VH-VL binders against Protein FAN (NSMAF). Designs and how they scored, part 6

Target 1, 98 residues: Protein FAN (NSMAF), of Homo sapiens (Human) (q92636r189to286)
Amino acid sequence: NISEKLHMECKAEMVTPLVTNPGHVCITDTNLYFQPLNGYPKPVVQITLQDVRRIYKRRHGLMPLGLEVFCTEDDLCSDIYLKFYEPQDRDDLYFYIA

## First folded at step 1 (VH-VL)

Design t9 (from t6 with heavy chain H99T E100Y G101E D102Y Y103T F105G G106D E107T S108F Y109S; framework fv_tixagevimab)
Fold by ESMFold2-Fast, scan of step 1:
Structure t9 (fold): chain C 98 residues (1-98), chain A 123 residues (1-123), chain B 109 residues (1-109)
Amino acid sequence: as target 1 above (98 residues)
Amino acid sequence: QMQLVQSGPEVKKPGTSVKVSCKASGFTFTDSAVQWVRQARGQRLEWIGWIVVGSGYTNYAQKFQERVTITRDMSTSTAYMELSSLRSEDTAVYYCAATYEYTLGDTFSFDYWGQGTMVTVSS
Amino acid sequence: EIVLTQSPGTLSLSPGERATLSCRASQSVSSDYLAWYQQKPGQAPRLLIYDASSRATGIPDRFSGSGSGTDFTLTISRLEPEDFAVYYCQQYDSSPLYTFGQGTKVEIK
């Protein structure tokens, strides 16, 4: 049995070029998950932490709320872009990924 | 484009409360975070707190935590800062400022400020 | 909390001269979460620089930011008449407390 240890869970939005989708983000010792809020048409996102290659801290104006995650060094598009509602949540997630 | 319009000047007695409004127009209010900053005459800018409009989550500077409440009304695209137990030292211009989400990959930043609201606390 | 100290307090220069303004942090600012603002009398602050070195939309090339960690600089390469104002730095790294420096006044000689 693989029993993942949950390190944190918080609210966030998944940013796409046209729209943002509210949901919950969870990080364990092995995976990052994004669960869209019920009723939104996007599937759950799962990223294995060992696949992460680049992480960019992003801002929304002056607020340090964004985190963009890439699983390849060659991609121009991120695998997930998260906008947090609180700067501390973004920084906590960054700590567990980096 | 975005515009923030704040409520007019207030004169309050010590011990009362004041509620300043900040009305957003021009862009989707729900995609913003609104911070409140004050400046007493001849003094530095002092950060009070902020609210993420979409979620309603707030953070306050420790100095103000016991006296300040920041709220928003989505239907009127308005953010509010209420400061209670007013003292003469609270006499200042109070500003709201809104920050906005950018398209993925955009490196530009905007920061829109209201015109300021003078709050005078005197007996 | 991170304390920001600006120097000099007042900088007296003529139009056409270069202005160099310093902002020092009491602790390292993560990811260069430092902004510069311009404020003219009776007006709200205007964002000039964010992320230590990125110009905000509509800000002229004569404004540039540099530095990292604890030592940051705002440079105005050639002062225009409209550039005489008070300049503030702000860190937005330390949540929930964001702090401003005390300001540097750029005034006409």
Scores: ipSAE 0.006, ipTM 0.624, lowest interface PAE 9.0, mean pLDDT 81

Design v1 (framework fv_levilimab)
Fold by ESMFold2-Fast, scan of step 1:
Structure v1 (fold): chain C 98 residues (1-98), chain A 120 residues (1-120), chain B 111 residues (1-111)
Amino acid sequence: as target 1 above (98 residues)
Amino acid sequence: QVQLVQSGGGLVQPGGSLRLSCAASGFTFSSYYMSWVRQAPGKGLEWVSGIYSGGSTHYGDSVKGRFTISRDNAKNTVYLQLNSLRAEDTAMYYCARDYGDLWEGYFDYWGQGTLVTVSS
Amino acid sequence: DIQLTQSPSSVSVSVGERVTIDCKSSQSVLYSNKNYLNWYQQKPGQAPQLLIYYASTRESGVPDRFSGSGSGTDFTLTISSLQAEDAAVYYCQQYYSTPYTFGQGTKLEIK
């Protein structure tokens, strides 16, 4: 929503059990967004920051590039796993949310 | 075909409550923001409340603390709970598909409206 | 809150004439080269309908006699060669910041 202040935007992949989907992660005052590149089966994924219950740093392979975001039980919000291309981007997003 | 079908309006006394519903069809409801906009008889449009696809809510100052917007994605329905109603809340209430995110922002489809009259 | 002021409040013109409706914003609604200002048409007894979004992009199905222009704080809706069916109230709306706000409306009457 343009009324929200954009704090961070970077490249990332959304990891699922069967496939990884490249895109962009954006974080604002109120929401975390994942905008997929062309061909991704889902439109923009949105997680309201007030719905984030836990956030964990993870390794993807041997690199500190993973981030799991857990939401409330509401059907409005889905848990996501993001793989970043740069460790600093993962850490910046983590520190902003946590 | 995108459709927004509204219900739940009516006549209520000051201090009363009413629940408005807006049933959506023809699009992936869970991916869209939804808003409520009202119009007092013979007056202009006033944005009342919005709910993001993720569930975050926003309200106009005149209704904060009295109105609650919510959504049920399994039923493709957005709701507006009106509490502590005042005569000045008398209006036609429209639900609208809110094509809003960081990249886009407009109301492209509107429901038919539901009249709320607050009087004794 | 962002306030939108429309001018004129009402206008009465003949079929075939050109009409301009202005909308002034209390602050800029420009972000990343897009103006978050929209125009809606409301005919008597009907819900509003989107005409123009992002100041100048015409919604699908809207006749080309409708056009929008402007940037930042000053915007204009133009209706060239008016038709009888264009009698309506026209509203500008900003989507730059919550609360989203509308102008007071401009009533267009056909003589």
Scores: ipSAE 0.000, ipTM 0.584, lowest interface PAE 13.3, mean pLDDT 82

Design v10 (framework fv_levilimab)
Fold by ESMFold2-Fast, scan of step 1:
Structure v10 (fold): chain C 98 residues (1-98), chain A 122 residues (1-122), chain B 111 residues (1-111)
Amino acid sequence: as target 1 above (98 residues)
Amino acid sequence: QVQLVQSGGGLVQPGGSLRLSCAASGFTFSDYAMSWVRQAPGKGLEWVSGIYSGGDTHYGDSVKGRFTISRDNAKNTVYLQLNSLRAEDTAMYYCARDRTSYDLFSGWFDPWGQGTLVTVSS
Amino acid sequence: DIQLTQSPSSVSVSVGERVTIDCKSSQSVLYDSENYLNWYQQKPGQAPQLLIYWASTRESGVPDRFSGSGSGTDFTLTISSLQAEDAAVYYCQQAYSYPLTFGQGTKLEIK
């Protein structure tokens, strides 16, 4: 959005109980976005940073590529698990959201 | 209620084969990595094998090339195929769920199955 | 492979006492500010039970008297006020790299 300042953007996968979805992660000064790739029939995930309650660095297959984000009980904000392709991208995103 | 129920152990002669089964209930099995850990009588714990929810497998050094871990998500079951068994493979074999979900393998385990005894002797 | 050495190998203590069990790793299990070391309790005739993961995070349902500490290569499990039901073998385990490995175990007996 034009009122938001973009801090970083990178490729990642959103891991869910049913399926892992490739996409793009963007973080601004106010929001975290995940946009699914390739015409997937899924909505963009938007999390207001003020709604983030906890954030954990996780490993995926013993690699330091995971990031788990827990939200408040607003119902509009869902917990998400992101798997990154590069450890540095995961660490950079953690820096902006933590 | 989350539980793991094991079967398939027994007495087998050296060079023989057995297949161990571990049936899961009370959670979405396909989301979790699973492992097998064994314990020789009166001895400590030894990690044997693990299978990621996505299907990747890893093995302990003593069992590579002889044991095969596999899973059937439709049956909520993880298996351990034991081939070329040796006397030193005699142990209680436990299956265990990796505590993390969503295609992770974090390497800490809860719950554990009740154990299946494998005895290799004549 | 990472080797874990526990000390003592066995200990006998009375109810109400504090006991500490040490686990030394042959190499660091610290990555990204997390220590990939876990502790399990195994009572006679039972499967192991997870007590602590990430060196110091207590598993849900585990009594407050159990605590874990340490970083890198040196770790400690502490039971602050021993109860009769704590008689068990305790194992440390690393999840830093494959193959996953356990310590040899510490047998805790209650007088």
Scores: ipSAE 0.014, ipTM 0.646, lowest interface PAE 6.9, mean pLDDT 86

Design v11 (framework fv_levilimab)
Fold by ESMFold2-Fast, scan of step 1:
Parts: structure tokens; sequence; C-alpha cells
Structure v11 (fold): chain C 98 residues (1-98), chain A 121 residues (1-121), chain B 111 residues (1-111)
């Protein structure tokens, strides 16, 4: 809701078919957010944790830095692929969402 | 169905250049990582280069600084620019699709037919 | 770089027999309960074809006589009842770290 508990915030990149963009990822008790940085024209991505169907740890550049989040809803919830700068940040985020 | 159709090979002199192309169809090209793998006549497989859906690139040590991988998502095509070619670059070059979305993937599930590159005086 | 060593380099067997091909990695390719090792089959004059990924998961359309096993550094590809069309070179490949590397290959001949 309006007042959410922030569990974690770190830098990450959102990987898309068009471009990989730097940003910040935040996880609260109810939502996962990705906010693009610096002139990237994409809106903030918000995923309600209750809409998450699957979460997969991925290797980006064969490093344990990737996380793919899949939603059940075709149109409402957007799937997201995040690349982290540190394996620990990826694992911490996975812990809160899984 | 999924197809990868290659072109651009041939005979070239040492120090020369070639551009290989791999045209994809039957899947959403922009969602997949693509790689090039080569095979010298009678020898084994060697990974050459890869490009993620988002454009990040990686190269094998033997080709770094000489080869450039690129993609054109509007044309569903991945390219390999070969520069400063040497006799040891003589090989069949395959393009291959990564299995996992967003990066090179766990495996190469579809391969092109191959393009022969011969570097000879 | 991760080096993959296959054994044997070549083997000749009869139709209906069991064949095992081994792949030894210079370091572990196990991460997050997954082994980042793949097996490919290459028939003469053809491009390679994926057989097995994640060490033991058979690719769709691959006959069930092919199976993969192992973990960490030691992996095996098994063909339980050899068919004539299985004559090919078999390669293991790691997807654990860059650069991606292949084993040297094992040539399987039917006699």
Amino acid sequence: as target 1 above (98 residues)
Amino acid sequence: QVQLVQSGGGLVQPGGSLRLSCAASGFTFSDYAMSWVRQAPGKGLEWVSGIYSGGDTHYGDSVKGRFTISRDNAKNTVYLQLNSLRAEDTAMYYCARGYSLGWTGYSFDYWGQGTLVTVSS
Amino acid sequence: DIQLTQSPSSVSVSVGERVTIDCKSSQSVLYDSENYLNWYQQKPGQAPQLLIYWASTRESGVPDRFSGSGSGTDFTLTISSLQAEDAAVYYCQQAYSYPLTFGQGTKLEIK
C-alpha cells in the first residue's frame, strides 16, 4: 500500500530486447520496483509480489548476476530480467521474493 | 519453424576481411542471445563470440580485437565481422541460438548450416 | 579458462551395444544446483545438434536411449542401445564461465 517496508535497494540493470539500462531495484513487503536512471524514457516498473509466478536465478555473462521474474498475467504484470553488479545483491533480492 | 540461414563466407588472403551473416526466422529474434562457433577442417568446436538480446558482447581470446559481433533486430540478423584474418582462422563458422532469453544461454538449441571461411595465399 | 577433456577420443561398437563417453572438467561447473554442461552430436557434413543440457536434461525430440549424468567435474553421456544413425562425433560443452569451451570430441563409429 501507501506505506511499505523497504527491505532492500541496490543498483541493477534491466535487460530488454532493445537495450540494457542502468537503474535502481527496490523490494518492499508488497512490491518489486525498478527505476531507470538518467534520461531513460521508460516508466518505473512495479511488480506486486502476489503476481509473481516464477523466479529464476540466471547467469549473465556466465556470472551469477541475473534474475528473471515472471508474472502469470499476460497484460497486467510485466516480466523483468535484472542484471546485478554483485552476486550477493542478486541473492539477497531472490531471498525476499522467493 | 526456427531457421538460421548463413551467408558471407569465402576465400580471402591473410590480413583480409569478411563479413558473415546469419538471418533468423520462426522466433522472436530480439529475445534471444546469438553466438558464433567455428570448426577448423577435421578439428573440434571452438566458441568465437556471443551477443545478448540487449547487445552485450563477448569474445574468445583467439579473436578478441580482430572480430566484431553485431545484430540488427529489425532485420532478424546477427553478423560477424572478421578482420586481420590468419591462416588459423580457416574454419566452418556456425551461428547458433542461445536457449535462455536475455543472454548467451545454457545451451545452443538451433544452429545454422555453416559458412566456410578459407584464409589462404 | 575451463578445460574439458573427453575419453575415449574414439570408439567403435556394434549396433545394440551400450556406449559411455566421459567428460572431465578442470574445475566445477556446478552452481545453484545446476551443472552448466551440455552435450552435442555432430554427424558427418552436418551442424552440431543439442542432445542434453544441464548435464542430464534431454532436449525435446532426442531419443530416450541418450542420457546424461554426473555433477561438478565428472560427466558421462550414455547411449543405452546403439543405433546405426548414432555414428557421429560427440562434444561436451561448459556454460559456467567465459570463454565457453568444448571438449575435444569423441568419435563414435559403428562396426
Scores: ipSAE 0.006, ipTM 0.604, lowest interface PAE 13.4, mean pLDDT 83

Design v2 (framework fv_levilimab)
Fold by ESMFold2-Fast, scan of step 1:
Structure v2 (fold): chain C 98 residues (1-98), chain A 121 residues (1-121), chain B 111 residues (1-111)
Amino acid sequence: as target 1 above (98 residues)
Amino acid sequence: QVQLVQSGGGLVQPGGSLRLSCAASGFTFSSYYMSWVRQAPGKGLEWVSGIYSGGSTHYGDSVKGRFTISRDNAKNTVYLQLNSLRAEDTAMYYCARGSFNDLTGYYFDYWGQGTLVTVSS
Amino acid sequence: DIQLTQSPSSVSVSVGERVTIDCKSSQSVLYSNKNYLNWYQQKPGQAPQLLIYYASTRESGVPDRFSGSGSGTDFTLTISSLQAEDAAVYYCQQYYSTPYTFGQGTKLEIK
């Protein structure tokens, strides 16, 4: 059994100032997860949806593929920037967060 | 033992409706992505629709607005409601389970026996 | 939408021979060292059966004579020593993005 309801999963990259890390994005009723697929200092990023304060759709290389997620000022919660491979995946994720 | 047992289908006139059912057993149904794939007589396979464990859905372009996929986790059943049927919807309809490995991909590892839908005047 | 093109459309070979079926994708289905490409076998009157996922990983119970290879846009299914029961239509499928799409199929007949 799964305790959380999974609404969607898709491929995405987490964008940082120096490097872009490929991974998978999952969104449930309560949490947003980013699971890096390669060696990365943080194996899984988890953001409780209640902690999301702002979300912005962005263009990445002129394509509507970017999504910035800002969470609370807590040290345990980090802002993230996601780059999607498909515009529809970005729009669907935005729908579940907003 | 994983089983997917399909029912429903039949002959309907253009503009008609049908509901297809796929009853699952032998696994934790509520945890799996489920899908419908169709095959017109003598033709290839076409993905129709999918539904996540949480109920979120997606559809192939040819069926958007006409078909609705749904699930009842208490009954271990996935459904496909077909509305506004057209002659080109005539096909064998298969339900299939979407399996995954570390969230790195979904593939259809078990399929139902198929349900024939014929749309003819 | 990602389009998959298979070749040949049909082939007829003898028991014991090697056969290859190709699948070409209109765009790459490679992500983080994994190719999101499956192969299915469909015998007359039956539902499709999964043979290979991630382009080269055999499904449990599938004989060793079936193998998949390729990466990105060009993929091959190989049957190293044909058996009579291998007569079927073979389909490639991508699960890189929705809508999921299939190749048009390759009919394999045994002489």
Scores: ipSAE 0.018, ipTM 0.687, lowest interface PAE 7.0, mean pLDDT 84

Design v3 (framework fv_levilimab)
Fold by ESMFold2-Fast, scan of step 1:
Structure v3 (fold): chain C 98 residues (1-98), chain A 121 residues (1-121), chain B 111 residues (1-111)
Amino acid sequence: as target 1 above (98 residues)
Amino acid sequence: QVQLVQSGGGLVQPGGSLRLSCAASGFTFSSYYMSWVRQAPGKGLEWVSGIYSGGSTHYGDSVKGRFTISRDNAKNTVYLQLNSLRAEDTAMYYCARDLGYDFWSGYFDYWGQGTLVTVSS
Amino acid sequence: DIQLTQSPSSVSVSVGERVTIDCKSSQSVLYSNKNYLNWYQQKPGQAPQLLIYYASTRESGVPDRFSGSGSGTDFTLTISSLQAEDAAVYYCQQYYSTPYTFGQGTKLEIK
């Protein structure tokens, strides 16, 4: 929706048990999106910010680059783990969600 | 027809203030990251500041704490407030549109005409 | 911060000649097989104009004599057959991370 205001966009990886997908994270005033760089044309993750129940800053390896987002029991909202390339990008995204 | 029209430059003494404006037309302004880039006379380009559509901001180290970028999406305008100006801030200031919004692009595709700021006593 | 260094700082060439401009980054600007490196052309008294993005993709309307190459930290802009209107200063720029940074510029003069 073009009426959504984009607060931030940055590079990140979505970490899953089987694969790690490089992509872009976008956060608007209402939603969090993840768009992979694997040629898939649409975001694979869309989380309404009101559905976020918990958010944790994590270390990925030895660096403060991880962010876990836990959703409500909604069928459309899934938990995600994001690994950032810059600590500041992780902290900025946390600020907009929390 | 994309246009970025700048205004607000001029001559100020050290320690003074100015506000630069960049009025956008021909595109959905609220969907784009906007930047300010400056160029001192006879020198290269230096990125100064940028702002996302929702208001999140970034600054270059040389201007942090002195300059403030802001935007008014209803007026299709981005601003740069220059405070505590120094002689080394003398430059042509450009506003520019960034296509990084689309997940794959990250370049300044349209630039304003530039606004000269001269800091001199 | 990522630092970009261009070489040469200035070059003088004749119409019809080939010229190459190098840009070296202090760290890799490669992310998932894409290089976040752009090239701009600035003519005297004008704002910069985008020539090439993602290191090698030519912007719409840019003549095919302009080409970009390289990956990671080492990049080159090539003009295969110079024309008089190509006299300008050329800048590389990285968009890998903020703050965005530019090379110092290469001045291209036509003899």
Scores: ipSAE 0.007, ipTM 0.654, lowest interface PAE 8.2, mean pLDDT 83

Design v4 (from v1 with heavy chain D98E Y99G G100S L102Y W103L E104F G105S Y106A Y109I; framework fv_levilimab)
Fold by ESMFold2-Fast, scan of step 1:
Structure v4 (fold): chain C 98 residues (1-98), chain A 120 residues (1-120), chain B 111 residues (1-111)
Amino acid sequence: as target 1 above (98 residues)
Amino acid sequence: QVQLVQSGGGLVQPGGSLRLSCAASGFTFSSYYMSWVRQAPGKGLEWVSGIYSGGSTHYGDSVKGRFTISRDNAKNTVYLQLNSLRAEDTAMYYCAREGSDYLFSAFDIWGQGTLVTVSS
Amino acid sequence: DIQLTQSPSSVSVSVGERVTIDCKSSQSVLYSNKNYLNWYQQKPGQAPQLLIYYASTRESGVPDRFSGSGSGTDFTLTISSLQAEDAAVYYCQQYYSTPYTFGQGTKLEIK
């Protein structure tokens, strides 16, 4: 979609209670995307930035690698928890959402 | 065959510039993270830079501000622009593909290498 | 940055013998039950080739005499029955975080 300006992309894991889904995170000026990698049956997760209500930086073990994104309470947007491989990638993504 | 073919090396003076190219064939280039890894004569391997499918980049601290990685997905080519070259940049430069099948974990295909020599 | 230290720096072994190469990481490379530690083989005049990823998984086409083990910070590459064509420099590499780093290499010579 050329109407969107890509700000960054990086690798991350989407954490759920039952499974961790490694993939690519992309953020544009309008949307946050998570694309699961091979071996994971989940479709692309798309969150419109207007639907983001809260965002929190989290520690994961000893490292500042977690980012929790809360959406509106409708069924079009799901809360996600992202675990980054790099602290800087987490901080950069936070900057573009906040 | 899955293959990376490199070009663009040579001899340059300190402060000079070179552009290295790495042409990919046999796989969907646009889906892969690509990296450059160098090796000084008789020394070990050093990761230099990487680029995601969408163009986002990473650099090793020794080359930040001097080198620029880029890609042209239509041409199946990744580039490394070397600027402000120093004698310590003398090395064999390899391009490498990060294997998506390994969930972002390994460099499974490597180019043949391109020699860059920086001397007065 | 994560530093990887290999030992020994060089080793000479006869065909048919077992050889082990160790790699120590300055910090854990374990994330979500996977060790982001790879092993590469580099023969003179050639580009490196992937042998093992996720510390213990063999790359397709790699003979089963090559095996990897370890977790967290301490890793080992084992060649169970050395062949003449195994003479090379072996590198460990972490893929846990950028900058991706390599060990200094271990030169394996055949007597």
Scores: ipSAE 0.008, ipTM 0.642, lowest interface PAE 9.2, mean pLDDT 83

Design v5 (framework fv_levilimab)
Fold by ESMFold2-Fast, scan of step 1:
Structure v5 (fold): chain C 98 residues (1-98), chain A 125 residues (1-125), chain B 111 residues (1-111)
Amino acid sequence: as target 1 above (98 residues)
Amino acid sequence: QVQLVQSGGGLVQPGGSLRLSCAASGFTFSSYYMSWVRQAPGKGLEWVSGIYSGGSTHYGDSVKGRFTISRDNAKNTVYLQLNSLRAEDTAMYYCARGESYYDILTGYSPYFDYWGQGTLVTVSS
Amino acid sequence: DIQLTQSPSSVSVSVGERVTIDCKSSQSVLYSNKNYLNWYQQKPGQAPQLLIYYASTRESGVPDRFSGSGSGTDFTLTISSLQAEDAAVYYCQQYYSTPYTFGQGTKLEIK
């Protein structure tokens, strides 16, 4: 099977209109992964970095903790909104995607 | 290339405190899991603590509540703050880089590919 | 916590001989076809050095006389033709679950 060099891992929440899902964000040379915590539904969200079209830093409330990732119009690539616990984690992830 | 240079050890009395430092160079420090592993004189290895790039920390059962791991990504340095030291904490303390790979089925798992030279901590009355 | 037990605790062998070191885990460290078990070598006065990860994968720069085998709970490190510089303490380690734990070590001496 396949193993990818892991460049970063941090805690984050995936924000949706109905619910916020805590988990881990992992970034490799090729992909961005969001792994939900044990108590939440799997699947892992996978976004191929080549499919990322736009990334935007956002405020969540008054804090610079949000990151929106937009990918291609492909049904298999979903846009995601991540809320981080620390501004540095968001900025580090932005650095690797950009 | 990859180097981990340690400092901050010494002799301290029981109940005392000490701060260990491990300065990294030759790689993108902010992206790596960093760990501390200790070895009492003539004894085996014991994992003490680890910290991810995002600041998440783990501790071995023997040191929870007494030791604190932290990192300064701007200085490429990982620290271990030792508080409430006991004679049983006497050991050579190593910092180690956790090389991590993401596996689609299992996630990631660290293993320690590079180690610092070690810093001796002696707790004696 | 996962406990690792190594055998033998010490062994003395001659240059050129084959030596095996066993590591037994109190529970399986196998998940999705990968064994989360590492082997380290520690020479006197030095920091440990990674030899093997995922039970059988040699770290870059490690001589091919070193090999790892086993699965689940029973693992073996083999040195196929011992050299004088191989005198060291060898440790197995699991990274399947925190806290990460090490075996007690096997001291390898050259006769």
Scores: ipSAE 0.044, ipTM 0.598, lowest interface PAE 4.7, mean pLDDT 82

Design v6 (from v1 with heavy chain D98S Y99P G100L L102E E104G G105T; framework fv_levilimab)
Fold by ESMFold2-Fast, scan of step 1:
Structure v6 (fold): chain C 98 residues (1-98), chain A 120 residues (1-120), chain B 111 residues (1-111)
Amino acid sequence: as target 1 above (98 residues)
Amino acid sequence: QVQLVQSGGGLVQPGGSLRLSCAASGFTFSSYYMSWVRQAPGKGLEWVSGIYSGGSTHYGDSVKGRFTISRDNAKNTVYLQLNSLRAEDTAMYYCARSPLDEWGTYFDYWGQGTLVTVSS
Amino acid sequence: DIQLTQSPSSVSVSVGERVTIDCKSSQSVLYSNKNYLNWYQQKPGQAPQLLIYYASTRESGVPDRFSGSGSGTDFTLTISSLQAEDAAVYYCQQYYSTPYTFGQGTKLEIK
């Protein structure tokens, strides 16, 4: 979208039951994007912020690095679990979504 | 050929300002996190500031509120605006890149350095 | 902030000898099976150069006599069969969290 304004970009991993995929998260005023690193099997994920129903801060292992994003029951929007390498990045992203 | 060419710097009095520039060539600039790292004469390395390709910034505790990092991806250049300079800011200032495609966790290339001297 | 402490602060060794430089972190820099610990070499009058990243991965073009090891809080840079051109200051650096910090440096002199 042409009118999108980027708020932040940071390193993160997308956590699934079988594998964890490293990549980058970016958030605009309208969308959340996750772009996996080259060579990883997951496609780019786009979540429209208006489709986000719930967002929860989680601990991953012993660190406050997790963020769960729950979407509408629409097939176009999937729930995602993000693991950040730095707690401040997780908290900043939460601020822009919540 | 990867190059980071630095400019700016010089001698200023306490309380003064300077703008440092680091011009990049030979690689896709927008794929890199850019940092400034300084080294006081005869001392070790201190990370000063960093900026993501989208503009998100981080600062070391000693420079917060005084220094501003910025970048112009169209010009392949990263900048460091130094304000309210103190004698302890005297150092060689290096720009360095970190590859975001490999998760950006190391400084794989450094500029030649720009000397900043703050004295009365 | 994460503090990195190097030992020794200075060492003098002969060409052909093995040397080890230690770096101790005040907290773990291990995340998702990666140690966010790097090693740099700085020769007099030059900018630092990357030697090792992720604690043990050699940067392209770095001679195989350089190796890194360790995990969590304790890391070692090893230089086997020293060459005269290895005289430099060596720095460890963590990239686990901001502010990114460096060790105080280890000066390596060849006698």
Scores: ipSAE 0.018, ipTM 0.695, lowest interface PAE 6.9, mean pLDDT 85

Design v7 (framework fv_levilimab)
Fold by ESMFold2-Fast, scan of step 1:
Structure v7 (fold): chain C 98 residues (1-98), chain A 120 residues (1-120), chain B 111 residues (1-111)
Amino acid sequence: as target 1 above (98 residues)
Amino acid sequence: QVQLVQSGGGLVQPGGSLRLSCAASGFTFSDYAMSWVRQAPGKGLEWVSGIYSGGDTHYGDSVKGRFTISRDNAKNTVYLQLNSLRAEDTAMYYCARVDYEWLSGPFDYWGQGTLVTVSS
Amino acid sequence: DIQLTQSPSSVSVSVGERVTIDCKSSQSVLYDSENYLNWYQQKPGQAPQLLIYWASTRESGVPDRFSGSGSGTDFTLTISSLQAEDAAVYYCQQAYSYPLTFGQGTKLEIK
């Protein structure tokens, strides 16, 4: 959607209990998207920012690279855990949403 | 020229308190994480506490709830507040710069050490 | 907590000999292709000094006779052609998980 303003885009991994999925995270005025790498057979994740109930900064080991996003508005919106490669990218996204 | 100059320490009775200071110079203090590492007489090194450039703090299991690390970027100083001191806290306390903004980096520069003795 | 176990606890060697000190971690300290394992040297009456960081990178100013190797859980510090000034206690340290931990130390004496 060209009416959405892109705020940031960076590389990240989406962490699930069984699999860590490499991809890109994009955030706009209204949505957070996670796009898996090309050829990786997982769907694009979309979370409407208004559906975000809670957001936590998380450690991954000693690294301040984790971001946990809780969404409870409906069955189509699932909680996600993102692991960033750069702490500044994690912090930029956190401060934009918070 | 990087320098870390420590002060504070001394003899205190069990249950007492002390505040250790580590004054930094020769680098942009606010860009670096800082740590405290102690060494009991004749024993090995034990990590005590660390603080990120951004201010997040972490502690070793034996000192959680009793010690507090803090930093004052305007004064280029990191502090360690020691409360509820026990005989087993007797050690040489070193401050160290972490070669990173987080505690995942190495301790590349160390202060001269400050002796803390806890005895009755 | 991650436990680091060094071997040997002490070693006595002659000048010119090769020395190896091992450090075993109770769990992997490898993250994103980097091993968060460092080595320090402490001479009597002095503060520790950084020798090797991230398993194999030698700190600036450290002689090339010092080298680090290993990955995951098994790490080695090697000193080739030992010199008298190398008498010290050597410590490995992990920066992978809280709390940060050190090995118990290896005392190196020159005979």
Scores: ipSAE 0.005, ipTM 0.601, lowest interface PAE 13.6, mean pLDDT 84

